VH-VL binders against Nonsense-mediated mRNA decay protein 2 (upf2). Designs and how they scored, part 11

Target 1, 242 residues: Nonsense-mediated mRNA decay protein 2 (upf2), of Schizosaccharomyces pombe (o13824r41to282)
Amino acid sequence: LKKNTAFMKRCKSSLTSENYDSFIKEIKTLSLKKFIPEITAAIVEGMMKCKATKDILSSVKIVWALNLRFSTAFTGPMLANLYCALYPNPGYSLCHESYFELKQNENEVSEKDRSSHLLKVRPLLRFLIEFWLNGVVGTPEDFVSYLPSTDSNDKKFRKPWFEEQNLKKPLVVLLFNDLMDTRFGFLLLPVLTSLVRTFSCELFTTEDFEDKETLELVNRLNPVVWRTYLRKSLNSYVDKLE

## First folded at step 20 (VH-VL)

Design r4 (from q5 with heavy chain S99G)
Fold by OpenDDE, fold request of step 24:
Structure r4 (fold): chain C 242 residues (1-242), chain A 120 residues (1-120), chain B 112 residues (1-112)
Amino acid sequence: as target 1 above (242 residues)
Amino acid sequence: EVQLVQSGAEVKKPGASVKVSCKASGYTFTEYYIHWVRQAPGQGLEWIGYIWPYSGDTDYNEKFKGRATLTADTSTSTAYLELSSLRSEDTAVYYCARGYHFTEYYFDYWGQGTLVTVSS
Amino acid sequence: DIVMTQSPDSLAVSLGERATINCKSSESVLYSSNRKNYLAWYQQKPGQPPKLLIYWASTRESGVPDRFSGSGSGTDFTLTISSLQAEDVAVYYCQQYYDYPTFGQGTKVEIK
């Protein structure tokens, strides 16, 4: 029990490359099945604290190891928790603007709260993309069953990601749709710019890209149809920005 | 033109604190990170930490945690480094530098540097 | 921490000749998914701050002369000045940003 507790604590506070070997060993040896709900929550919290590429990638591998051992029993709840962390309120977008019908009397989220949320959202967004690139998640259909349809107030809990027409779309496409949603202005521009730069090759490479080796790699990761879609969307977004 | 202009040289006693300023211009202050790097005389470069002026988010080299404090004033587009409990070993030129977004910690523009001398 | 080690510590090259600086990281700074290397090169002249020359191991910063080039991948990197000019006398630093930033110890380039 002590070892399990320590494991969960590290998930929450120390998802770093320095602890990678220990995590992998523990994932293989500890009896963690009954603690999966706590582990998934802890990992999401740990992900929010990652600020270096090395730590992010190590954490992705840790999550992959857990996925390998526990499969959907872990990955489903983990993704659900990640989603809830991105959208802590069903009515909020990634930038804390109303995702649905804007009510005239809705309390505006303070700038401080927005900033705080963005600090957490940034690493989670990168993780989600990394998970997609590594096959941990593909589409919203993979984890929709782990999310409620409505909250305690009968408000829609599931976002447009989980509409019938979107359930089978690549998760990254839906994510960038939200990031580039100009209905909420350009508040997410810094985050979007960062992600576009980080994943320019995987998500935005053209069909006629000159480097054949890179192109072959990218084609295996992300079909050209979706890269084209994302490029088009990004161009439209930039046009609106100017 | 992007510019980072730092405050002037400082002379401090051991145990004292120093606060260096870095005024940014020529770009949107909140869109980029400000990093701090120091260089002891005749030595290499050492990363201290960063601040994102948009949110106030900071991170530090473990070596400086507890002694270094990074702040930013968006109204004046100025970043600050405060270093406390100064030691002779802290004698160095301190640089502010503009960094790109999350996890891309390389620096395209630098301040002119601020010499901080710690002597008894 | 990722340790960056440059070689040589100092280099004297004749005007118009090639200068080569090596940088080695204690661990790989290559992101396998996109094949990008989290490595930058800086030039520092006496009394001045460092100036960015190259990022992503091989991409030149705007305004940097064509004679400067970066190459390498994984743990081994090289900065090349194809034809050394008088204004190129400086200390050069490599820097990784795969993890929190760390710099090489620097290489002093002088005219022979």
Scores: ipSAE 0.809, ipTM 0.912, lowest interface PAE 0.6, mean pLDDT 91
Fold by ESMFold2, fold request of step 24:
Structure r4 (fold): chain C 242 residues (1-242), chain A 120 residues (1-120), chain B 112 residues (1-112)
Amino acid sequence: as target 1 above (242 residues)
Amino acid sequence: EVQLVQSGAEVKKPGASVKVSCKASGYTFTEYYIHWVRQAPGQGLEWIGYIWPYSGDTDYNEKFKGRATLTADTSTSTAYLELSSLRSEDTAVYYCARGYHFTEYYFDYWGQGTLVTVSS
Amino acid sequence: DIVMTQSPDSLAVSLGERATINCKSSESVLYSSNRKNYLAWYQQKPGQPPKLLIYWASTRESGVPDRFSGSGSGTDFTLTISSLQAEDVAVYYCQQYYDYPTFGQGTKVEIK
């Protein structure tokens, strides 16, 4: 039990490339199945602390190792926890103005609300794209059944997390549509710019890749139709910015 | 166009603290990271840490954790490095530099540098 | 930390000739997810801050003369000055950003 507690603490605070070999060894040897709910919560918190490319990629590989051992019993709850961290207010866009406006709260100025939101959105969107590239997630269908019920006192009325037509769309397309929401201005422009610079070919290019195997993988994960859609959406976003 | 203007040279005694400022202009301060890099006389370059002014997020070279504090004031487009418990080996030119975006930690514009001298 | 090692430490090249600076990282700086090398090159003249020349190993920064080029992948990188000019006398640094930033020790380029 002591080893399991240490493992979960390291997931939460020490999800680093330096600890990769230790994580892989412990995933193979520890009896973790009873602790999957806490592991999924801890590892999402740990992802928010990854701030170098090397650590992000190592963390993706650690998640993949857990997926190999526990399959959907780990991956489903992990993706659900990640999504809930991105969408604490399910009806709000990631760009909702309330995350960015100056306002008084009980113990802090609203700048802390912006900080808290950006600390989650920046790394977690990056991790979702990495998971898409590695085949851990494709569409909301992969994890929607693990999401909690919408909070409501009226048990007869329940809002779904995803509309029916969106359940089979690539998750990255849904996330970028939300990220490019301009109803409240351009509040996540730095996050959008970072992701576009990092993954432009995989998300927005209509040109063929040089490598046949890479082209086949990208086309399976994000078909040209969706890349064309995203590029048009990005062009519209840029036009509104100017 | 893009400019990073730093505060003037400092002379400090061992054990003291120093605070160096970096005023940015010619771009949207919150869209880029500010990094701090130092260079001891006649030596190479050493990264200290970054701040993303939009979120207040910081991270540090392990060597400087506990001694370096990076802050930013978005209303004045100014970033600050505070280095405490100074030692003679902290004598260096301290640069602020603009970094692009998350995980893109290379530096396209640099301040003029601030010489910090630590002597008894 | 990823250790960056440059060679040579200093280099004397005749005006108009090719200068070649090597940089080796202790581990790969190629990011497999986007297939980019997270490697930059800087020029530093005496009394000046560094100036960015190259990022992503081979992409020239805006305003940098095309006589400067970067090449290499993984752990082995090269900065080339195709026709050395008098104003190119400087110390050149490579820097990786695959992990938290680290710099090479520098290569001083002089006119022979």
Scores: ipSAE 0.805, ipTM 0.912, lowest interface PAE 0.7, mean pLDDT 87
Fold by ESMFold2, look of step 20:
Structure r4 (fold): chain C 242 residues (1-242), chain A 120 residues (1-120), chain B 112 residues (1-112)
Amino acid sequence: as target 1 above (242 residues)
Amino acid sequence: EVQLVQSGAEVKKPGASVKVSCKASGYTFTEYYIHWVRQAPGQGLEWIGYIWPYSGDTDYNEKFKGRATLTADTSTSTAYLELSSLRSEDTAVYYCARGYHFTEYYFDYWGQGTLVTVSS
Amino acid sequence: DIVMTQSPDSLAVSLGERATINCKSSESVLYSSNRKNYLAWYQQKPGQPPKLLIYWASTRESGVPDRFSGSGSGTDFTLTISSLQAEDVAVYYCQQYYDYPTFGQGTKVEIK
């Protein structure tokens, strides 16, 4: 009813730490099951507006509460929406240069398009890594069945993430390969630098942790073989900066 | 060498507006955030807001929403703070400062400051 | 808002002696996902803008002398100047960035 509409409005515009307690209460009490498609879209839109670490973490906790109640019925569509927001054309990298080259072949490039995409990329990448850390997502297999159907023309631009050999790879490995793509320069260097500095332990460390519980979690989420691969890839990227 | 050079001191009447400029040099202007922080005489520091010059993304301390407007001109590598409806409590030194990354809102380089005095 | 409270408000220390400044936040500034404390320290000399000393509670900014060190976690933080020099006379501020930035009220350090 009116409470469900208010809940979805807050998901869309007010994913903040100040509203956290209200969200948790409503997730426990409201009848939300029939509104999951609207909620998943609203949540992704709200994520794009988070600009402080405290609000990002509060939003992750809100998503986790929805996952506890609705499981994959919520998280599958939510992750699919998040992916589609990051990759409106899945045949291209996150690099602005390759995106702009396609637009230029269509004879159109605008600063608003560049700005709009970059505004989405920074918060959404942060949330994707947070969801990986919290077990909401691990691999492309977790959400591939929730992606929209595309016709045959769209399919030829489908990212290789969803090919058989990649479905069980840690999502962060696939993501950072895309971020570190130097074919089009270093346009995402500030984004990459921020993510590396924020999550260096979870993505790039080869050292053991004193905390055995944390070490077990990190090794399960991103085994040493992949962390070693990512560190080598980062070193190669840095060497190319010259 | 990274430098942030601000416009000169201003004296204003209550109710007026002020626009302070901050010209950046020695780094790629669009890759870093510009924050604005003020300091009333003999007082501590108060954050006003930020702008990311590449995208025009801004956010503000709630206290200044509706009165403060942050803009940037990438062609001149210059950021601007406009503060309207000035009151005597707005008398302060206004600093621009460089922020490094998204959500990393600490400030590694600061402008020299611009004194804004609001008096009748 | 996360309120930052420093103590003491002022401090007089003999040259070559240790100065200790405390900073307490009204809520934790530890980001559990990466285990970093989102806290910075600044030095401000009279007539000058603040200068960054420390970020992530304990990481020294490039060019900052070794005598400056930061410690603490969660809600309680300390800036230590191991051997006070004449040029260290200043007001020192802590600042959190876990949420939108807020600063402590400052601690004035003087030579005794």
Scores: ipSAE 0.704, ipTM 0.882, lowest interface PAE 1.3, mean pLDDT 85
Fold by OpenDDE, fold request of step 24:
Structure r4 (fold): chain C 242 residues (1-242), chain A 120 residues (1-120), chain B 112 residues (1-112)
Amino acid sequence: as target 1 above (242 residues)
Amino acid sequence: EVQLVQSGAEVKKPGASVKVSCKASGYTFTEYYIHWVRQAPGQGLEWIGYIWPYSGDTDYNEKFKGRATLTADTSTSTAYLELSSLRSEDTAVYYCARGYHFTEYYFDYWGQGTLVTVSS
Amino acid sequence: DIVMTQSPDSLAVSLGERATINCKSSESVLYSSNRKNYLAWYQQKPGQPPKLLIYWASTRESGVPDRFSGSGSGTDFTLTISSLQAEDVAVYYCQQYYDYPTFGQGTKVEIK
């Protein structure tokens, strides 16, 4: 029990490359099955704290290891928790302003709260993309069953991702559709810009690569049809920005 | 044109603190990270930390945790580095630099540098 | 911390000749999923801040002359100046950003 508790604590606070070997060892040896709900929540919390590429990538590998051991029993709830962290309210937009507008008491909304939310959302967005690129998740169908259909007020909890026409679409496409939603202005521009730069080759490249190996890799990760779609969407977004 | 303009040279006694400013222009200040790097005389480059002006998020080299404080004023597009408990070893040129990517910390624009001299 | 080690510490090259600087990381800075090497090269002239030359190990920053090229992958990287010019006299630094940034100790390039 102590070891399991320590494991979960590290998931929350120390999801780093430094602890990678320990995590892998524990994932192989500890009896964690009964703690999956707590572990998934803890991991999502840990993800929010990642600030270096190495830590993010190590964490992806840790999640992958857990996925290998526990399969959908882990991955489903993990993705559900990740989704809920990204979309704490049933609003369509990822915009922080939209999130805080839903608060009952505006006085409870501070700049610190906004910044805190943004700080959590940014790494989670990258993780979600990394998970998609690495095959941990493909479409909303992979984890829709782990999400409630409505909140406590019978308000739609699931986003349009989980509509019938979107369930089988690449998750990253739906994510970037949200990120590039201009109905709430350009509040997410810094986040979008960062992600576009980080994943320019994998998600948005329509140009030819001189390196054939890289081209093959990119094509495997994300077919050109979706790269073209995302590029087009991005161009449209930029046009609106001008 | 993107520019980072830093404050002038400083001379401090051991145990004192110094605050260096970095004024950014030519781009949206809140969209990029500001990093700080120092260079001791005749030595290499050492990363101190970063700040994201949009959120105020900071992170530090472990070596400087508790002693370095990064802040940013979005109204003036100015970033600040405060280093306390100065030692002779802190004598260096301090640079602010713009980070190109989130979590991918290479730097496309640099300030001109600020010499901080710590001497008894 | 990832330790970056450059070689040589100093290099004297004749004008018009090739200059080669090596950089080694204590661990791989290659991300296998996208084959990106998280490595940058900087040029620093006397009294000036560093200037970005190369990122992703081999991509030239805008405005950088084509005589500058970066190569390598994993732990071993090279900056090459195909034909050294007088204005290329500087200290060059490699830097990894796979983890929190660390720099090589620098290589001083001079004219022979």
Scores: ipSAE 0.757, ipTM 0.890, lowest interface PAE 0.6, mean pLDDT 90

